# VH-VL binders against Protein ULTRAPETALA 1 (ULT1), part 9

Target 1, 237 residues: Protein ULTRAPETALA 1 (ULT1), of Arabidopsis thaliana (Mouse-ear cress) (q8gza8)
Amino acid sequence: MANNEGEMQCGSMLFKQEELQEMSGVNVGGDYVEVMCGCTSHRYGDAVARLRVFPTGDLEITCECTPGCDEDKLTPAAFEKHSGRETARKWKNNVWVIIGGEKVPLSKTVLLKYYNESSKKCSRSNRSQGAKVCHRDEFVGCNDCGKERRFRLRSRDECRLHHNAMGDPNWKCSDFPYDKITCEEEEERGSRKVYRGCTRSPSCKGCTSCVCFGCELCRFSECTCQTCVDFTSNVKA

## First folded at step 1 (VH-VL)

Design E4 (from E1 with heavy chain D98V Y99D G101W E103G F105E L107Y, light chain N92D P96G D97Y Y98P Y99L; framework fv_ivicentamab_arm2)
Fold by ESMFold2-Fast, scan of step 1:
Structure E4 (fold): chain C 237 residues (1-237), chain A 118 residues (1-118), chain B 110 residues (1-110)
Amino acid sequence: as target 1 above (237 residues)
Amino acid sequence: EVQLVESGGGLVQPGGSLRLSCAASGFTVSSNYMNWVRQAPGKGLEWVSIIYSGGSTDYASWAKGRFTISRDNSKNTLYLQMNSLRAEDTAVYYCARVDYWSGYEDYWGQGTLVTVSS
Amino acid sequence: AYDMTQSPSTLSASVGDRVTITCQASQSISSWLAWYQQKPGKAPKLLIHKASSLESGVPSRFKGSGSGTEFTLTISSLQPDDFATYYCQQYDSYSGYPLTFGGGTKVEIK
């Protein structure tokens, strides 16, 4: 049930059973998946631990090498250092999990799926942000002035403003600054489709490249609406 | 009537751990976004962590790796597990309910004091 | 994260005075700003969200205004119950960014 908030089964939604079936130490928690992990150093050999993967992309390691280590929640980089690889700074390649009885680096596993998604959200690279993302301008009617206000949906901030406006039955354009909301005074409700644009062509009037079924810019992990929940569930499946 | 009651604060030595609890009534924690916000003595408010209704979490950069936010729906209670505590973590810790889209806090608990001192 | 600068840090006023508190964001936050009131030994209380939307039960003498980077909270006729510390908070950088509060403005009796 992708659309429901079930604590005991939330972790089972992070990965498909077939993606985890060959991994050692799999435990499904409330909102995480836990697996056995480790890091090898020449001086200390194998340091074994438990890795928890969260839907936010957070990775938490609890070291099992000594009793005192159980109290500390380590990042993968901190675990790499703790295990004796202080200068390596390549935790994606040095921290491993057991798949089919073999040590497999995290970089070669599905476990970095959410980490990579989270990292991409913070990128300021045009390539990372614009890759395969096409948005059309959308219009929302103002309850005060009666005009349709244009939302360009080119940035996450612009998408959030549109998302919030759609969810607010009493939305008024006066509640928002004009730099975020634009409206051509001569534009009419019946004409709105001819004024839509897209990231590939400003003159696009509804081509397939302007259709966005959901992306990291226009869907919000913190939102409980059906559209955002559906997108998040499908991405994390 | 919405109520939030924090507990679990106290005196702890540097490097120690504490688990804070926030018991909610009048609404369901798992159906809402929930924040932890702290306030050092005589200082301003500082955001610590959020848990979204779907179970995802986010943290202040200085809290990541040391603090863990969680909830238990059967007890309708929010938690903050704090590890590797430092003197600068001394503060009153508030739990607060968050508006679904916007991120402002509409209801706050009374706060629980955490003192980190040798 | 956005820096939120609140001024003044302390304000002395008399009952009946018009009080203005300012809040400046280091980058545009649109209208995604809330104002909170905090009395000594008590939790903060939400007064205003979306820069200007007054919460139910909050007296009409409180007014929020502004957009982008400059915001104000105005109390048109200060009452004894209004002596408190006020905080602004931006919530535009939600989802992986810290929510940022202003440093606070303490409104004291003159």
Scores: ipSAE 0.000, ipTM 0.383, lowest interface PAE 18.8, mean pLDDT 73

Design E5 (framework fv_ivicentamab_arm2)
Fold by ESMFold2-Fast, scan of step 1:
Structure E5 (fold): chain C 237 residues (1-237), chain A 119 residues (1-119), chain B 110 residues (1-110)
Amino acid sequence: as target 1 above (237 residues)
Amino acid sequence: EVQLVESGGGLVQPGGSLRLSCAASGFTVSSNYMNWVRQAPGKGLEWVSIIYSGGYTDYASWAKGRFTISRDNSKNTLYLQMNSLRAEDTAVYYCARDTYEYGYAFDIWGQGTLVTVSS
Amino acid sequence: AYDMTQSPSTLSASVGDRVTITCQASQSISSWLAWYQQKPGKAPKLLIHKASSLESGVPSRFKGSGSGTEFTLTISSLQPDDFATYYCQQYNSYSPDYYTFGGGTKVEIK
């Protein structure tokens, strides 16, 4: 029952368009969202840069503070230091982005969403609640029309429908309830390229290879990524 | 039946502007990825721009800043606003639907509309 | 950027011939490749999606194969309606190179 503006947890559409609309310097890359950022020091004034937000929650800053500056891959903390705040260790408050023409600290923006999710998982090891971790969608061919039908695998019903389709050699798409398992297309595009595994999960062994390169039995029985764990649990429950 | 019909092409001078339209019937534009693809005379196909079902837009690097893709859901119509036109923008412009049923291939195309940029 | 290279650029064939067109991607696109047929003055028509899946209404003499970086389109017994230009297209990529087409292969009468 979600609308087309539902929460995007993977892919190149990391945020709703509306959440980025008033931000300056927005560029969407294949595996990141980029915005203009900066850090102000009383001694040196504004140091301007570009911030890239990745679905893994990694944050990367490329400095554009002066011609010839070659600091092109900084963490926000390193950028805070580079900008003249060497001892602050408060980059969430000191690194800002421009929203509606005003400097807004990262701590008051949606840009830390994936960083915060990553930090919570690491600290609490809690993976039982929250948004479904995006993985690659599955496609099953119809024996009648030959077209492929998309399965998102985000709910018990979706996992069951996919399991049943895979087990039926005479499966036909006419029996497929699109309204219940149709994905929003932005999520699917991102999951193919941007989210190919759970590199953030300590328990995910080779999930990127499982998704992208196909190992023998790794996706469901041996893969420990959240999506594969959820799929296996939902099918058996 | 599903159909796409382009209009708005014509002769325009370098530096000029032109707005293309693509009217959809038999399906809803806002429920699909919609694209513009062009083909210069005697040449191959080249992707121009996309609008996501959720409204996000993106462009080929050479089109960014000059072209704007949009839609009017009430008219079920896709648009391409082209500014600062150059001779190398001369091409037939197609609108095309990208659907999840086909694993994101262009399953339906319009007939194309010719844009000629010449002095 | 993705490069999609088609070969040959042009081929001459007779009705009943077996025709093979090759498409090479500069990097792996898995199976996310489509084939289109275009006749002069007309829009392209989708023949095959996901490398090997035949579009509804397309004759069975058309067959796609391949994965990764090398793909082929085969017409097992060429018919008069098959003289056209054929394009491959990757759709595995996202911003900024969402879709990249091959240069095309013109199949003409010998």
Scores: ipSAE 0.000, ipTM 0.396, lowest interface PAE 19.6, mean pLDDT 72

Design E6 (framework fv_ivicentamab_arm2)
Fold by ESMFold2-Fast, scan of step 1:
Structure E6 (fold): chain C 237 residues (1-237), chain A 116 residues (1-116), chain B 110 residues (1-110)
Amino acid sequence: as target 1 above (237 residues)
Amino acid sequence: EVQLVESGGGLVQPGGSLRLSCAASGFTVSSNYMNWVRQAPGKGLEWVSIIYSGGSTDYASWAKGRFTISRDNSKNTLYLQMNSLRAEDTAVYYCARGEYYDFDLWGQGTLVTVSS
Amino acid sequence: AYDMTQSPSTLSASVGDRVTITCQASQSISSWLAWYQQKPGKAPKLLIHKASSLESGVPSRFKGSGSGTEFTLTISSLQPDDFATYYCQQYNSYYSEPYTFGGGTKVEIK
């Protein structure tokens, strides 16, 4: 039993409480602050992760993109590559955190304060891109061809369409609500085969890696399927 | 029922300032992404600025530092404060409601002319 | 994706014609593209979102197609009310310019 009060205070000194107030997944450690983060690619959708910010300016990411992903202590650039983007010095724009329920690029947050300081960068561009409110991308497999199709979940209606597709054992590519997709199209999930969403199953334990877990868009009070019951009952809170 | 009405446009000298207003009815501006888009006479559409539902903002690179987007939730009104105006800022300015970046509702536009 | 290249810049057509307008993105934008119609002196009107989804009240003669980097707006059997300028717009970007418009295509009476 060592006295860890001083160690906890070190992490609390990295950022003011109001600077972290609306960020998702905030955990204050001894010498770091941890937040939920992610990176979106066209082929694989959202890769969710946890970002730790250290006073040295070091940034470490532990990937949670799929159950069983064993990537740990990635740099932001390595995480950008891991998420399906080639490294190109754009991780500051491509890696995002959740602030007020919205995806905000790292370049638009205070989280790069110590990184910029350690890199001797004189100024930060005040060009900010705001947050885009949407859920983490989810995938539904075609009953006919077995290929997974991407749902971006940008509104409550789109989340409802995804929820209904997941619960339909006869769902096919032709049922995709946003455009015409046939079984001849390439699989959008590629080699990442582990489904990140919940199924409409009585044994479903909820989505522990969902960046929208607890979000009102995922909760349909009129629905009695296990996924809606799990989210509505807040079992995973 | 659901509409956006811009006002505040007019003639202003180079280096001057002007504030545009956009009154919303039938929906709440604080619950939506709200944008300003401009169009110079005879030219195409050019995005100017956005205020997200959460209150964060973004600007076109040429507008950064000169233009400020804001809203007054009690009046359900969107604003664009324009400072250090230049002749190339002459355009019709539209406010537009975004729904995850597509613009499903537009105002009628207000003309801003920057000329000596 | 910053650059949206729209072609042709001007298209002359007659009532009843089938017209095709193309929009090319510099990077893949998946299906996150909208089409707008603008008549002289009026605000733009949303016609199509998510590349192919018709906005409510838009006539079925308007059809959007494409994904990735190449998109097409087709107007089958052009009507007098369709002579206007058309713009494509991407909304897949998380960069500092989240919206980028094409240069526009003016559909004129032949």
Scores: ipSAE 0.000, ipTM 0.394, lowest interface PAE 19.6, mean pLDDT 73

Design E7 (framework fv_ivicentamab_arm2)
Fold by ESMFold2-Fast, scan of step 1:
Structure E7 (fold): chain C 237 residues (1-237), chain A 119 residues (1-119), chain B 110 residues (1-110)
Amino acid sequence: as target 1 above (237 residues)
Amino acid sequence: EVQLVESGGGLVQPGGSLRLSCAASGFTVSSNYMNWVRQAPGKGLEWVSIIYSGGSTDYASWAKGRFTISRDNSKNTLYLQMNSLRAEDTAVYYCARDSGYDLWYFDLWGQGTLVTVSS
Amino acid sequence: AYDMTQSPSTLSASVGDRVTITCQASQSISSYLAWYQQKPGKAPKLLIHDASSLESGVPSRFKGSGSGTEFTLTISSLQPDDFATYYCQQYNSYSPDYYTFGGGTKVEIK
């Protein structure tokens, strides 16, 4: 279904329905999934909160421990400190969610899926850690060498070059003016599969010979990032 | 061309050890989730182990403690160290690439290497 | 644990027949199911992912359908190249049963 003001609830695509069915406090937002969470300290007991999981791997916690608690948008580490565990630095084990009525550490749940993906990716990914919206790169086959060339779609110029490459059946990667990276470079060739498809939807995966050229779930009408603006502007401009 | 080529299979006595290799070409193993899947003669497919792009690993319950998955990024090669082998481990062992970084399906398979555990 | 049950284990058919293979999951896996074809002496080949998405280069006579716990693979008009063993695979579980395969269905000549 559509979210408030006509937006799709993209958060419904972050996890399978079955993965969330036994969790307490599940709410699906536009680009996140929210669940009840908490952290226990010996001195203060349970601090209860809401955890939002984003496709970028970002995790945000809003404290609900006491009426009038104004702590919002905490990182899990900050929430661990807020709950009274200042020196622990083990939030993956100390912050829990409720599954089937039991406290389950984040490290034992699917909720760290996107966090783990973000943490394990190599420096070649070059993605912003502060981004709330995660977008995949696009690929175009080179007519000269037969390899796929990565377009990072972070500016209007990059989107224009991608649009031009898509429209040119004789496009060659040597003509790409940025990065000076050829499609024969091993790093370019080797890493392309890791970032193929849409990180916001398990059903939007791409294939061995092509990629999804955008889906409504990863490119929102209300998103002001360069990729979404250019996608919306260029499709039927 | 993207390709996986297994090697290292052979005859081994019960209790013995073998190390399988899987050489990848046309892509980088460290950028992918890589798996071992086996198939006993005339039987079905059985997942063995995974190494994630970040280097962490997981195993089927029956493989934990006996099998170790690893890789050498400089050689673009995946390995499976098999210890304390049993007759039940007789199978063709395939290396397989996960289609993405989300524990999905296998979009690329090697040809397999036969391991026979027999006295 | 996710148990994947395929039926039938063996299917005898003639060229031109419509063949249907069923895969049942012990609990809901949404649409996170792939189908593979394996010919004797060869590695498995991906046919279908996400229950119904046909892999590039796979003939259109192959069709996947289903969601939740019941899935089917249909070959609308069996060809000589289609005599093979077919496997389903779930990828809904993250541990320890992710990548669970069905027992396989052998499609053989009648």
Scores: ipSAE 0.000, ipTM 0.401, lowest interface PAE 19.0, mean pLDDT 73

Design E8 (framework fv_ivicentamab_arm2)
Fold by ESMFold2-Fast, scan of step 1:
Structure E8 (fold): chain C 237 residues (1-237), chain A 122 residues (1-122), chain B 110 residues (1-110)
Amino acid sequence: as target 1 above (237 residues)
Amino acid sequence: EVQLVESGGGLVQPGGSLRLSCAASGFTVSSNYMNWVRQAPGKGLEWVSIIYSGGSTDYASWAKGRFTISRDNSKNTLYLQMNSLRAEDTAVYYCAREYSGSYYDYYGMDVWGQGTLVTVSS
Amino acid sequence: AYDMTQSPSTLSASVGDRVTITCQASQSISSWLAWYQQKPGKAPKLLIHKASSLESGVPSRFKGSGSGTEFTLTISSLQPDDFATYYCQQYNSYSPDYYTFGGGTKVEIK
């Protein structure tokens, strides 16, 4: 059975078992409840993460966009910005959790109970004040050695370089513009195990990969999620 | 070096209960998705259950209500509690890591234990 | 229930032969399919994930292809170590099937 770890812990007092029963990624800590969460943007697809709810009303998100990403104490607003929706400023509607296999906005869940109560006291989360924007990284394999090289997609130019690498069947480590990289350098840790593409959940409307404006090559060709289909249908319209 | 070692298998009578353990070394169980997969003698592989890195769980439809997957992070050990056992539950039970890399929906079971035999017989 | 059908159930081959194993899904699974190798008395070993991505340390003679409902595993030049049973596994489904294995294909010495 799901939610077994919530029994008899302080964190289990935050919500009833029935309220968490259909949610994905539930983990109950000493003073928090953790669930899987995400935010979808047309440009970048789904950004998946873990959300921790505290009795103080604090909400902390640990981003899972890239192995080694240091974004482990994001506010929901910072996570919304990181996912590619920086002008929206509607994180209560744009950050979702999975309930019964469906994406459900935070605003329609019980997870904001303590946040709403704490807002009456004008409290601030000091742990999230230093949160920085982190863009999704992508990886491209060298044609000679097969090792994956990390593209830190922080600007239009870096997305263009990734686009060009994806379109080049003979791309090699020496073509990487940021470092003096050879085929004998060690692969970026964890790159071979990075999950890319859409989630298998029926609620998935997006891909976890970065996209460039008007570019199919930034998407996985076999991805059939709604975001990839929509992007392909509307690109260069 | 990464390793999984199962234990707790044995002979049990129909209707009985048994708890399997899977001790991990060289990696952290709570940082990965962990699976139980079984194989009846001379038959194919059958998925039983998963525990995700965040602690959520899912089960095969036939296992739901009878089997419970859990972990003890302090012991770096995975468990499978099996209740109301039937003759058709006789199988070698494997634990297997599904490397998540900090993503919730990862794939491919890249590390397996040697398996532990469970025999349900009168 | 979600079906994964492998064919053939068994095949006999000689060292150096090209071997092809097919896996059919009852519904589209995009590319969310893995291939495993199991030798007698041993645990399965992951060969390929996401239909065509070769696992580190697996020989290049193993190749996966396909998408949607039809997938193949090809061994271009069979070696003595390749006589084993092979399984496909889907991971596209959510509730109720989540993960489903094919019935297996045993590759035997001719």
Scores: ipSAE 0.000, ipTM 0.398, lowest interface PAE 20.7, mean pLDDT 72

Design E9 (from E1 with heavy chain D98A Y99P Y100W G101K S102Y E103S Y104S L107Y, light chain S93T P96R D97G Y98P; framework fv_ivicentamab_arm2)
Fold by ESMFold2-Fast, scan of step 1:
Structure E9 (fold): chain C 237 residues (1-237), chain A 118 residues (1-118), chain B 110 residues (1-110)
Amino acid sequence: as target 1 above (237 residues)
Amino acid sequence: EVQLVESGGGLVQPGGSLRLSCAASGFTVSSNYMNWVRQAPGKGLEWVSIIYSGGSTDYASWAKGRFTISRDNSKNTLYLQMNSLRAEDTAVYYCARAPWKYSSFDYWGQGTLVTVSS
Amino acid sequence: AYDMTQSPSTLSASVGDRVTITCQASQSISSWLAWYQQKPGKAPKLLIHKASSLESGVPSRFKGSGSGTEFTLTISSLQPDDFATYYCQQYNTYSRGPYTFGGGTKVEIK
């Protein structure tokens, strides 16, 4: 139990071979997949870099745009700014990778799979009424047994506990923050009368992974995960 | 401002017991992964124990059965109960915060010295 | 738990030198490695997390690299404030005993 290969992070397990087949600059590391990326600005043209995708959802860019560039470890938002798009906050559309010789925005690639999972929305709408936001109770699935455990998002500390659990791809029942439980415990028989969304702040759009853009209760400026870094980078300036 | 302040260290005889405290301010211990790390005089850092945000605990193999990590949420304080102390337990004991899984220790206390000697 | 082997144990250097410290894990820890700086009588200070991510306020002359089992901390132009002991630490939570430190590297004046 000391070592479980199913819980080990391996770059070769992040994406199927077919998903990476036509991408330029593919290098598979121990815990990441690296591809060539870039960002185009009117003033400077194409800035070329290397993008590393991690199973935690972290995205790291090493800039190759300028000889002697000191900014060799960047978030995608920081790279967008560095490349000459200082006021833009659309890095998912402005940062591209090369697929089949053509520039393809990150938003249209599988490379955001783990980033999106770490920012997973909790929505319980069966009709197209728009996404319901989860800001009251959230559920985190155990990676071992698949059972969902309830997190009550009432305070900033409670939101952080949920944020930590959502960001952990190997989260297990033994990591539950409120009680010492095992995979043998039954799923909580939850009240279906759960308010989704922030009823205390009309300007709050809710939260994903306990990061609610525009809601101070759900944001964690001291957190270095990709979701929180992106929030801080995109909101500032 | 985040601060961690350890206390409770001192001189204790072999076989004795000692309880260390770590008072936290600027954050809530129950929302973080709190750790004890020790350092024997002139030696390297050695991880001792963790209390997970949910209250479960883990220990270094040599600490199991002798040391108990706990917290008091109302006092926002972390504890390490040390029993059956040996000369090799002599060290500076630090409390340290890990804010998230896949997190290193971003804040450390100043440390408290424990000396086990006859 | 993973064994962490750090080398060298001690190195002598002059201001302006390029210093390289190596850390090896007994098995893959992905990028879950941090580097700490400790000055005499003080608590350790986090320099780098996730193998290569520089902590806020840490000078750019510090660089971390590597993944899997081989990791390196490089100080490109050693400054007087950099004479200290450096420790690597794995924090791969998949292992029993989620944290293991390297033995430390003392960087002293030549």
Scores: ipSAE 0.000, ipTM 0.410, lowest interface PAE 16.6, mean pLDDT 75

Design F10 (framework fv_ersodetug)
Fold by ESMFold2-Fast, scan of step 1:
Structure F10 (fold): chain C 237 residues (1-237), chain A 121 residues (1-121), chain B 112 residues (1-112)
Amino acid sequence: as target 1 above (237 residues)
Amino acid sequence: EVQLVETGGGVVQPGRSLRLSCAASGFTFSNYGMHWVRQAPGKGLEWYAVISYDGSNKYYADSVKGRFTISRDNSKNTLYLQMNSLRAEDTAVYYCARELYGSGYDAFDIWGQGTTVTVSS
Amino acid sequence: DVVMTQSPLSLSVTLGQPASISCRSSQSLVYSDGNTYLNWFQQRPGQSPRRLLYKVSNRDSGVPDRFSGSGSGTDFTLKISRVEADDVGVYYCMQGTHWPYTFGQGTKLEIK
């Protein structure tokens, strides 16, 4: 039977009870905290939604104004546009939550803690100005063809796919959604074993099991999965 | 008053199944993750299973994986533990406990009274 | 898994005297948010466990001030400044920093 362990940690806590006690619509999921949020436009008034904050720094908004929107999750910027602020790029100030009965912009709340930390960690040794990519490469062996497949951990989706693959003892490369690689395809240029570790930092040495233990840029300190917790503990030891 | 009340324990033969229930009252059940913790006779406390506030995530101790299933019904404010293929080693008092905001904070501030499961021939 | 080790396993104290229980973890219990998720529980004979302290030193509502907690990193102490008859029972430390949550083996407190 397939082992569903090794995914996001159940019961992960992002904030203290005291930090959330005055907020409206608080609900705690396995790997996120959910609160009521909204955005006000002159044309349409208040658009009310639910904001989920993840330990990765990802923020997802589900609009309550549209019936049956189970898969239509919005970024805060997309929600700002959806709410009638099409040209604004100030979602940190325009998306609000209710604290003590008052509309409080996200920029003035603790809810951006992980978002801000994620943004800082993706910036190599300095403040981010442009598109400095936080990169980490991991490899997972295919149970069908035996080849190692490269996961380029640059986005939340890529990290999720890698965590899912690591937790599946029967993982096959044909199941890789971002890569049209099948077991019959030639070795992808970037999938060579020599690229274990951080491709941008040649001083970052991976291990033969495809985990990088020596580079701050290659760790996900906000991830509460057992693999990341073990990595953090082992590096300190 | 915040309360958790467990039912479903009893004496069962090895290899049989048993279903435990934990009824919650006095708080918004759907805001809390729920845990099952057991205590064998004369032994310490040991964690076995957890379910997230909405039931989307579940985790188990290795010793019960594949045999025990945790579930919840938020409309009934009730937590369940389905125990299959029971062994003598499963003999214990089973407690339910709540956790607000996950991951260690406000963990196990309220416990049930416990229900005794005895597995014997 | 994080191993929680309590010492002593059994303690006999004269009424009115102080009692101290040690708890050591195999790994640091400091979480990424800077908090230490170490809890202390009391289990009186025939009763369910009840939480006494959370985050090392914070008392739950209704817990007498004679109970105090201290420590950091991997070493923690529960202290009872003046033991009363109602304090008889088993005391457990628990860590909530690392999955899975783990308990110490328990310390039995008896009155002489």
Scores: ipSAE 0.000, ipTM 0.393, lowest interface PAE 21.5, mean pLDDT 72

